Miniprotein binders against q56y42. Designs and how they scored, part 31

Target 1, 350 residues: q56y42
Amino acid sequence: CSNNTSNITTFKPLKLPLFWPWQKVKMGPLSVSPMGFGTWAWGNQLLWGYQTSMDDQLQQAFELALENGINLFDTADSYGTGRLNGQSERLLGKFIKESQGLKGKQNEVVVATKFAAYPWRLTSGQFVNACRASLDRLQIDQLGIGQLHWSTASYAPLQELVLWDGLVQMYEKGLVRAVGVSNYGPQQLVKIHDYLKTRGVPLCSAQVQFSLLSMGKEQLEIKSICDELGIRLISYSPLGLGMLTGKYSSSKLPTGPRSLLFRQILPGLEPLLLALSEIAKKRGKTMPQVAINWCICKGTVPIPGIKSVRHVEDNLGALGWKLTNDEQLQLEYAAKESPKSMIQNIFQTR
Below, E stands for the ipSAE of ESMFold2; O stands for the ipSAE of OpenDDE; V2 stands for 0.75 times the mean of E and O plus 0.25 times the DockQ between their complexes.

## First folded at step 16 (miniprotein)

Design k2 (at its last look DockQ between E and O 0.91; V2 from the best seeds 0.87)
Fold by OpenDDE base, look of step 16:
Structure k2 (fold): chain B 350 residues (1-350), chain A 98 residues (1-98)
Amino acid sequence: as target 1 above (350 residues)
Amino acid sequence: SPEEVLQKLDELFKEIQEALKRGDLEAVRELLLRLLELVYRILEEAREKGNPEAIELIERFFEIFLRLVEAFEYGDMEAFKLLLDELKELAQEIKRAL
């Protein structure tokens, strides 16, 4: 009896695109996916336990993001700890170069890097050299978006002007397609926009902490200014360090390093966690997917961290659907009932 | 005076440690900004005086300070405490180089 094992050609169902080309988000001259990925974990040994043995897993996660039409990747020149400084950009450059999916379309990937305002970056030329060093690590000729990582206005206002001139020079030299900022408050955002505008440089993006845990008066004002000025808001920490995932609650506090922060925020977060859970259940989605989808619905581009194929798969589930206006209002109401929000970045300006 | 700057540096580290013990993370954030401002002033003075040893130590201080900021932002208070202790030791080295 010859067992003819019929080769069931598993027709991989044509995965419908998670979003259509007309759903791409304009960011200055660029067209980006409605969501990007952040690479802060890449090379971070201290906080994430990064090891070079993880690089294959990070590459698989990157390829899966590309296969699903993600083309925005956020990085920084300060990412990577100690001897691994710049490791995030090195890995991203490697993965873009080695990508079998891109096959000559490497330029469709929008790399958004952030240049640290280091105290030794005293001249605009030194800041332009930081951009060149990022291009070298990334193994690309031009960045999508060159970002100032934070403002020095509060402690070194003279340095800030030099860094702004550095952004102008990066753009004029064609080293970047667009310029952006991170950790700018409402007042400082207007100032840099006006400064760049008078020099013919469009400010294309502002990156701030924006989530259901970070939607206070300041974040809403930044969003309003961005909408008025044609700046795209990039929302980092869209999951509130995992507090919006439903993994933790007042009855299920995390143990270890993050316990203090989470003990302060979680005991007032029940209404928001309930609203996220109810909407997630109704939509057949996860709480993280709802929280990310809310950021998209608010007209921001969320950049959740990429660490594994599983995290990419989970975050990709935030695409291909939209929260209703009523669901958005329900989440925003529940978020306002929370007595505590996320702590802002130390460098966040007014 | 240089001595007053150095005393303020010790006071800020003490206040940060006390704010951490109280769990007052907003106070920690404000005190870290004051620490940054103070260290920038020390760096300007070290540059004006042409003190390369102090400049190098302060540049190293900023590298560790960025990791401290990351630890704070991500809520890793164990990493934050370790980095704060390292900054406190390095601050004593900066004091000796001034």
Scores: ipSAE 0.857, ipTM 0.939, lowest interface PAE 0.7, mean pLDDT 92
Fold by ESMFold2, look of step 16:
Structure k2 (fold): chain B 350 residues (1-350), chain A 98 residues (1-98)
Amino acid sequence: as target 1 above (350 residues)
Amino acid sequence: SPEEVLQKLDELFKEIQEALKRGDLEAVRELLLRLLELVYRILEEAREKGNPEAIELIERFFEIFLRLVEAFEYGDMEAFKLLLDELKELAQEIKRAL
């Protein structure tokens, strides 16, 4: 036989996983990878230059994430510009359906989507219909996490109560395995937690801007409440929208349409950027990997964006190791030396 | 009252443009929250009067407003200015439809 023709057998080196199964984290009834991926750029022609010619590379990036044990993907019904409204969900659904690695097991992916608080979503039934529309775009029969994208408490408090009822109905109808919220501050987070608990609906996640550039008093209070209430914090913009990558610095400021934002924040970040660079060099890692690892070490689940195979390859390097306590403190003290922090999403409440 | 709200929209657009000229991004954020509140007020008034043409325009306004918020969050000030101009154009159409 061919297995004995050379009187030898070949043995390939064992491929070590990026993380072991016990390193997955609880998110309500779900077990998720310690890092997920966000899909904001998918279908966004205005800010990210999306073209359909990019779909094959995005699909390869998605498959690379799956092959390395990532099971959490975050999207939203509002992702996609103009005629591509909802395109992020359509692409994710397509990639899940077409994945050879998921053949017959597509439900093992945890899809987290978000439902915008549009001013025309005024009944719980309308909010449930938004969930059904997301499921149709995704071509799946159940979401992992259905999230209210932001609170309306500060400007339309009666609408918010309707949207909370909609989350309850989504759960009771089996459309979602769990519910979450995004951009909720400490007060509203406690209120919705109590509301949902009274109705037997676990609040599994809260998604906010949390990073070495977004760790002020309010963000730390949200994290503390999440820890107390058993809510998993999902960290969006873990790389400070590019400020923590090392691509730009006080000596390499960007040109173009984003320069105003970067010029206001980057010059004050020298202590943090140096600490990131020093630790990255010492550990044989990249600065993005260190920044993402820090979010993981804080007990959050970061969701960096998927743009290319190379960026996914780099971000996966954030897994399989931990910053020491001293390295975490070094980064946090350097971050506190920064005179500026990221501006919060306008929908972020207190 | 509708005329008063629409005048406040015009003033708000000017305030946003001035805040952006001076680079005051926290002021822009606060003004965007005021814009959000005004959108809800004009939409409620259009609903009370049963004006479907105005409602449709205001809903389109909100969709572009979300793109404006995304441009602000991302820090793309060229896209932000373009979208703000689109909102100003829609505000004029809303005034005509009311």
Scores: ipSAE 0.864, ipTM 0.941, lowest interface PAE 0.7, mean pLDDT 89
ESMFold2 (binder alone), look of step 16: mean pLDDT 87; pTM 0.845

Design k3 (at its last look DockQ between E and O 0.81; V2 from the best seeds 0.84)
Fold by ESMFold2, look of step 16:
Structure k3 (fold): chain B 350 residues (1-350), chain A 98 residues (1-98)
Amino acid sequence: as target 1 above (350 residues)
Amino acid sequence: SPEEVLQKLDELFKEIQEALKRGDLEAVRELLLRLYELVYRILEEAREKGNPEAIELIERFFEIFLRLVEAFEYGDMEAFKLLLDELKELAQEIKRAL
């Protein structure tokens, strides 16, 4: 029957997806939340001031993300400075193991880690052993995604083929459910896709710097290739290392060690920052939430960092709504009027 | 020759410091890749010669280099300069071990 009273069945109109955390997106054979979280800060004393006294707050932040439907967590075997080498993976593994909400469900978390293309990783077996070491630090038997952290094509093209075979072997041995790459440019991305496709290995993701400050011709070409080939782009630094938060502007520059970078970029960003601010106010959101939502609207999966419970609370507000097409165009045109962009990773290829 | 390679190494450090002084971050990015590639060639030579002391120092160089790249990407120029100085020190140790 059809009627319109509170005590009787009401037919709901058809709704479009609004990036709710439970509305997972495809990433190769995996289903992931439309936003994940990155763990670069975990164990990084040098850049992020990590101290072990922060671990309880990080664990609470991790649990909050899980409770709100986030299932994608990105780490790397190189995350952690000095004596804390590998600490990011150790912390993530600890939090997964100790989580009461994941008891019996640990396999529902998609762990994505990255293996550094160190010059001593010269055989596919050595690369596979890097994956095994990551699994040991994480205390899990299988990764969701094993990623080559950067291409060696620019300086050691022969090493790269060995690392590609290592990714194939990781998959064939059941150590990963899928493979990905990070910091690949357009030409190398097509090449590795063809290489893996021929071997039946799912290339599920390409992780690059992608944001309203990193949407130049090359980044858009990478995005286009991902769309054509069925590769999910994972957006790192979706907030432009804090430049898109509204905390700084041309009239409010940071002091201290990052001021040189910010002075290079911020003076030209007023159109973009104004557009972000206007849309944020209109939607009852924050500027970071708008910037992250834009990444999601482009079909990417952004991975903002986890630093605290407060950061997770803020970033979760990027979910559950969608920028209109007009708002997306407004942001993109404002970004085009902002003549500076972020510097790309030194290893990002052609 | 080995002497030409080591001279180029010293020149690259100088060029990186000069580019950073003038705020040319894209030049720094390009020079960092050239430095990485040059040290990669030195590592290949050290392996061919069977020089375990040099190999060990060069592997440490690359571990620190990754931190340098991360500091550059994050925009922490104090960390960048500190790590660049450490790499210059290691480069001198590598030269002595070759």
Scores: ipSAE 0.859, ipTM 0.941, lowest interface PAE 0.8, mean pLDDT 89
Fold by OpenDDE base, look of step 16:
Structure k3 (fold): chain B 350 residues (1-350), chain A 98 residues (1-98)
Amino acid sequence: as target 1 above (350 residues)
Amino acid sequence: SPEEVLQKLDELFKEIQEALKRGDLEAVRELLLRLYELVYRILEEAREKGNPEAIELIERFFEIFLRLVEAFEYGDMEAFKLLLDELKELAQEIKRAL
């Protein structure tokens, strides 16, 4: 009895690309995926319970993102708690280096790191040294985007000028392909843009909290300025810490550490959660996918957090389709009916 | 005066704790920025006076303060309270070094 084990060559179906190369987003000289991933959870023991035993899972999540054409990864030099300071950059550098998918195309990955405005970074040279330290942790010769993590304008305006000159020097030295900022308000964004422009340095990105829970007058003004000045808005917290996921409601409040914040925002969020749910159902998508897709449709690049293969798979489902203008307006109307928005970063300027 | 700065530091910690008890997170945000600004000025003064012990303690304060900001942004109020208590203790050490 000859057991003909028919080698069923499982044709892995050619996964159609989630987006075409012409759907890549311009960010200064760079071309990035319509969505990136944030790595804030990487090395955060206190808030995420990070353990080094998770590194293999994070690597698998990174590879899955790359396999689906994601090439923007956001990090910061301040990410990682205590002895794990800089762990996010170390992990990202390791994963880029070890990636079998990249096969010599490591330069196609756009690393966007954020340099903390630490009170001990008093000179432009010290800020350039922070960039070098990030490059060393990342094990790369050049960053995609060097970002100022927050403005010091409110408390240390002289330090801010030094940090801006540090960004200029990073660019002139070729340590970064482009420069960006985070947590800049409308007025301060114009000032840094003009400062950099006079020095031949293009401001390529502004990273702010932007979502259906963070689309107030200020966020819309920042978006308008970004569109006028050719700056790409990067939207962090596109899911509003999970409030836009439908996991929680006024009738289903979270217990534990987030209960206070969520008890303040979830009451009156019903119209937005309903609109997200209805559109998600109509589209055969999840509420998170709709919320991320809205950020893309608004011309921002959302950077949801990456923690697992499942989170990558779920977020990748936000690509390959677009909300209609009517669906966007329905979501924006429902979002405006919410009496409360997300709390902004402490350092968010005017 | 140095004493007035130190009194303002205690007042800010008290006001933050009171705002937390009221659940006024926007007041907490504003008070945290004021706390950062105050400690930044204390650091400038400590640098001008050449007080290396105070500088080291204040630099540690800012490292913990960034974790406090992260806890606040992510809405982890348990981690936030623990970090705030740690900052309050460290603020007393800074006061003793000044």
Scores: ipSAE 0.844, ipTM 0.935, lowest interface PAE 0.7, mean pLDDT 92
ESMFold2 (binder alone), look of step 16: mean pLDDT 88; pTM 0.873

Design k5 (at its last look DockQ between E and O 0.93; V2 from the best seeds 0.88)
Fold by ESMFold2, look of step 16:
Structure k5 (fold): chain B 350 residues (1-350), chain A 98 residues (1-98)
Amino acid sequence: as target 1 above (350 residues)
Amino acid sequence: SPEEVLQKLDELFKEIQEALKRGDLEAIRELLLRLWELVYRILEEAREKGNPEAIELIERFFEIFLRLVEAFEYGDFEAFKLLLDELKELAQEIKRAL
């Protein structure tokens, strides 16, 4: 009963964010959400069964991530198969351009792309041109992060030096706000850091396979180097390509083309899968959310894939809470008791 | 010799197929890098000799090879087998163009 007026005094509650702006993390000159999303599946007909009829759902998944504060999206110029080469970048660019939630704010999205070390990229100028082609597919003027997709040091060390100069030129020409690397081992990571530091180019990120299934000696050494040098580790495959979801177990193996991989690894994971399940139950979370949250708690930025609105919705539940120290130790102990691990990328160096 | 390099290519394909039969994923990983490096050297030689037909075939080989690497990393061994067969056929075309 309001005085002199009406009966419309109902307040609408504020919608609280999944994470607060001060929980964003530094990546060189950039401020990014504590989780990002990867777009490997976008345009990949071979492994992910991509069809253009999926584009509307992918766009809705992108919008859901954006509405919940995600600003980091990872792509690559090699994402997309056959005639859809580059399609992941084209879709991401389209979604950024068409987003009503980004109207006037498109620059707040941090686009991270990767430039494949194709054998025909032989000059720094060719590598800079690859960056310009990515910008054209994305329909943006500047990347957040330009990343070298893998090191050529193990097979073509002279090409790698040319590509490093290309990263410097990309930065000097203003095509990228910062640079990063992917699939660099500990020794090569230190070398490129030193190379870029003397040239005033910010190495903001190192992207590697990092998860409860990929935390062996080399991966922990990479993380230690990142922590020491102020480089943000971006964790790809944080769910072990499905091994950490709880969909499968030693008693419920997948059928189909991936069964060999799962048969090799899942039977050795029982202690880890049980620890994930127990913590998920206690916290009212899913096993994927616990596994992703662990990556966040370790100070990395995980980039689970965008496949559907449901997947993004589930993965967003990894935000807004933290595993306790005891829960983190429980998971890490269980991972050590589970000696099976993912095979590293073929190009990751020592 | 050039003949020995091309024979080594055939041997690597056979070793990869044998490693797949026994499920030895770490061996496949190591063999894929050796195959990548070998074909990279063949491409360098084709460029030095100015052989545009071979260069075009080898560049196509690397496009397909990247898909093979991705199939391996994703663990899709049916896609892997099909791509490996495609690369073997392309390798014969490359040998003829050299």
Scores: ipSAE 0.857, ipTM 0.936, lowest interface PAE 0.8, mean pLDDT 90
Fold by OpenDDE base, look of step 16:
Structure k5 (fold): chain B 350 residues (1-350), chain A 98 residues (1-98)
Amino acid sequence: as target 1 above (350 residues)
Amino acid sequence: SPEEVLQKLDELFKEIQEALKRGDLEAIRELLLRLWELVYRILEEAREKGNPEAIELIERFFEIFLRLVEAFEYGDFEAFKLLLDELKELAQEIKRAL
C-alpha cells in the first residue's frame, strides 16, 4: 500500500497591501510610503548594544518592511559608534543590494541620509565629499534625500552658508534626487527654503521631533510652514522614546539609565495615556500604532526606529486605517493637559 | 583672554554636573549648546595659531560630544555620565596643548 502523501501546497494568502500606490506621500520629486523606518540603532553599540551578530535580524526586519511596501529608510553618516562609524549606511547599502524582494528595483528605495555639520566641514567641497562617502558606504550612485543634520546658525552662521551651498552642489551634480534639513525651527526653515529656491533647488523635507509628546507651538508652526511651502515634515521619535507605548506610567516607572527622563515626563501624562489606551482598545490596535497613526493623520511621515522583525510588524499595524478627526482632537486635547513635553534637540533653531 | 576661555570651560562642566544632580534637563540642554559654542571658538583659535595637536584633540572632543548628545536625547544618563567624564578628561588634555 503506497501512501501517496499529496503535497498540499499551502497557498500563502496574498497579503493585502497595507496601503495603495495612490496613498503614497509626495516628498518633492519622490513618492514615499506613509511611514518610513529610522536606522539609528544600527551600529550603535553604546545605547542599543549593537553587535554584528544582529545583522541577520536587521536584514530580516528590512525585508519585511520592503515586502509591506515601505520604501523610505532614514539614516545618517554619524550613525554607528567608534570603529562602527557609518555602520548604519553600510548595513542599509548591503541590505538593499542583497534584497531578493526588490528584484532589480533597488531605485524604488528612497534612502534619506543626514550629513553631520562637523566643525571640520568648512568648505562646500568637503560637504559634497561627505555625500560621496555616504554613497560609497551605501553602494549606490544616487541618494533619495540628502539632509543637513542640524543648523550651525547659532554658533557658526558662515559655516551654515557653506553647507547650504554644499546641498546645492550635491543636487546639481545629481548625487541626490532631493535635499532636506533636520532640526530647523520656523525662521531658519524659511531662510534655507528661500536660499535653495533662488538656486532652483527644491527643499523637499524638514525632519523634526513630532509626536503627541512634541506638538507644541513651535512644532505646529513648522508644520504650517511646511504645508504652505510644499515641504514634507518627517517626524522622528513618534513614540516619545517609548513613553507613548503604555509600557510605563506614573505608577510603573522604569528603572535603570532612562529612569530620570521618564520620571520627569510620566507624572501628569495619565490623560494622554488613557486616551491612547481607549482609542487603541476601540480600534483593536496597540497604543504605539495609534500614536504613529496620529503622526500620519497630521500629514507627517513618521520614521520609527527598527531593531527586529517584531518592531516592524508592530509598526506596520499603524497603516491601512485612519483616526477620525474626533479621535485626533481627543488625543491632542489630552496631550495639551500634559504639563511637560519632550526635550528638543540641542541644535533645534528658532 | 585664553585663560578666561579655559576657566569658562571648567565652569560649564561644573554647571552641567550640578544640573544633572538636580535632574534639570532643560538646563543641561542649554549648557550643552554653550559648551559646543565655546569649544568651537577654541577650535577656531587653534586653527588660526596653527596648533595641530590641539586641533586633533578638539576634533576628537566633538566626535565624543555627538555621542553625549545622542545619550542625552535617548535619555540614557548612565552613558551620558560616562561620556561627560571622558569629555572632561579630554578638555584637560586640550588645555595642556594650548
Scores: ipSAE 0.875, ipTM 0.945, lowest interface PAE 0.6, mean pLDDT 93
ESMFold2 (binder alone), look of step 16: mean pLDDT 87; pTM 0.863

Design k6 (at its last look DockQ between E and O 0.91; V2 from the best seeds 0.88)
Fold by ESMFold2, look of step 16:
Structure k6 (fold): chain B 350 residues (1-350), chain A 98 residues (1-98)
Amino acid sequence: as target 1 above (350 residues)
Amino acid sequence: SPEEVLQKLDELFKEIQEALKRGDLEAIRELLLRLWELVYQILEEAREKGNPEAIELIERFFEIFLRLIEAFEYGDFEAFKLLLDELKELAQEIKRAL
């Protein structure tokens, strides 16, 4: 169709596309980018092959994410192996402090960390001290979100109540702006929500494995509870630990130590991988970008991991557009045809 | 009794190794939780008796156990096997300290 002439002068504000990083979403009192980044690989020599020679690239990846409007970074006090225990938090704190784009604006970064339910954390004061130790490693005065990393209900229910009170105290002392949990199943999620509510502490986030490979009955029940209670779901492993990237299939398995996991899960994923590929081609996107965008379309905030500038560049392409409802249903139907799903964290409760 | 708990600990390590040979990841997930449940019970008893040597060994056990469950979740079963062997050896040290 050809243009007709029109003599109209109108001021219009810029309209940003949906899921644009500067159009933040609510997470309790916080405004966060529609996608964040996870830092599990930072300091992990055992599983991720971390070496200190990688720090410059990690810093560049952090800066690229920040420059593109990402403000949510997820870490944990247990991230880092051996002598590098806590290294993920130390690296994140260093990058925040050294960032020239954040000069005077360091508080705009939302740091989410997780406190392990170590068996020696037996008093609420000890749990509060774990938070102070995280703040020291990060070199910041306040966390965006302080999260209990997993429930002890299955083996130490009395410890769990102490850790819940520790979260209350972290909030009351102003050490965290918001409180969350990770790896909580639907029944325990309702229980902690009610516990915190009676103490004037809103539960702002629940972080669980949620993806096209982790959307079974229990995970959908968690999502439904989050929607009902105003809790923001943070999706970890949104790419199924590499299974949704298109690099592998049942006939093209990774070699090495992870092949058993991929052999267990990849059989039967061909309909899902095909649907991802077809939509990716149609939209001019990659399969990872489609999988991450799906998580955002469900109202979750995914936190894919980062290890390189290239990973951040690729993952940023999940933003600025939206799958249609039909495309979402196509992916979900294909995912339900899978004979197996990802296995949940061993501590995830009912 | 304490002796029955220690016997179950040895049986759980064997069951985990058998499940790994079968590639039964859901069984491994369930067995790993049972393993920690039993070790936590031993920790509680060590605290009641005032046995600091056992407490220190069990805390070290959990440090390795946390790496084990991370290896399981990531799917690195070479690291998993090595960490499981370390836990088996540490479990024998715990038994001796009791």
Scores: ipSAE 0.887, ipTM 0.952, lowest interface PAE 0.6, mean pLDDT 90
Fold by OpenDDE base, look of step 16:
Structure k6 (fold): chain B 350 residues (1-350), chain A 98 residues (1-98)
Amino acid sequence: as target 1 above (350 residues)
Amino acid sequence: SPEEVLQKLDELFKEIQEALKRGDLEAIRELLLRLWELVYQILEEAREKGNPEAIELIERFFEIFLRLIEAFEYGDFEAFKLLLDELKELAQEIKRAL
């Protein structure tokens, strides 16, 4: 009696999309997912313990993001430590090229890289060459968004004008589909917007630290200016380095390298952590998912870091639902009760 | 004077180390920007004088400085201390090349 074990082809249930195509966010000429992923961990040996043995895991995490409709990936030319300089862009380029999910639709991926304002980038031509070097590492002909990584206005205002002209030249040469900035304050953001507008170059994005731990007067003013000028705010560190995850509290302070920062901010964060926990429980979500969803509800595009399949799965749970206005106000009220906010980038302008 | 600039460099490293001992993160942020501005001025002066050895050392200083900023932003103060010590050593090499 030959037991024919019928191969029950387990129909993988069609994963419903986490968001519809009409829920994509406009970013200048581009259409992006409501959330992107940041790649700062990629090639960072010192802070993240990156090793090349992790590349397969990072590739799986990237594929899972694509399969769920994520098409915005943020990187920088300065990412990767020592001999691994530019490794983030190299890995992203490799993963886009090797992607089975894209099936020839590589151009649907919006790569947003940031060009460092290195002191040796003295000419617009050198800054355009930085863009070309990023394109070579990414193995693509055109970037989605070319970003100035920080303003030099405080220490080198003449260099800043050269870098702005470099952004114009990148756009005019078709090396980038759009231009953006990072770490610009409200006054400097208006200046670059006006400079680019007079040259027919649309400023499409402003990337700043924006979270429930970074929603001060300045961040709200930047958001208001972005809304007025049609600029999309990209929110980096949406989880406040993990302080918004619920892993740590005033009663559960971390030990080791990050203990100093966390010991200063976690005391008095109890109202915000409680509000996040209550809303998370009510919604059947995690505290990180609530914190990321808040950034989306505020009209920003959050870019949480990608390090593993698990981190992608956890962050994807921030999509397909929205906080109510009352839940947003509850979180914002609790955040204002916190005596300390996150420290800003050293180059963050006024 | 060139000597006054070099003295200010040592003072800034001392102030950063003292702010780190106090855990004053906002003071560290402001002092890091001042250190960046000062070393940028030293680089411009080295370019004007045509000192290629000093330029190479200062460019290396800025590469390590970006890692220091990343460590500060990430809140890894063990990595921050190691990188600050490396920058302090390299600052002494820059001083010898000027």
Scores: ipSAE 0.881, ipTM 0.947, lowest interface PAE 0.6, mean pLDDT 93
ESMFold2 (binder alone), look of step 16: mean pLDDT 88; pTM 0.864
ESMFold2, look of step 17: ipSAE 0.878; ipTM 0.948
ESMFold2 (binder alone), look of step 17: mean pLDDT 88; pTM 0.867
OpenDDE base, look of step 17: ipSAE 0.876; ipTM 0.945

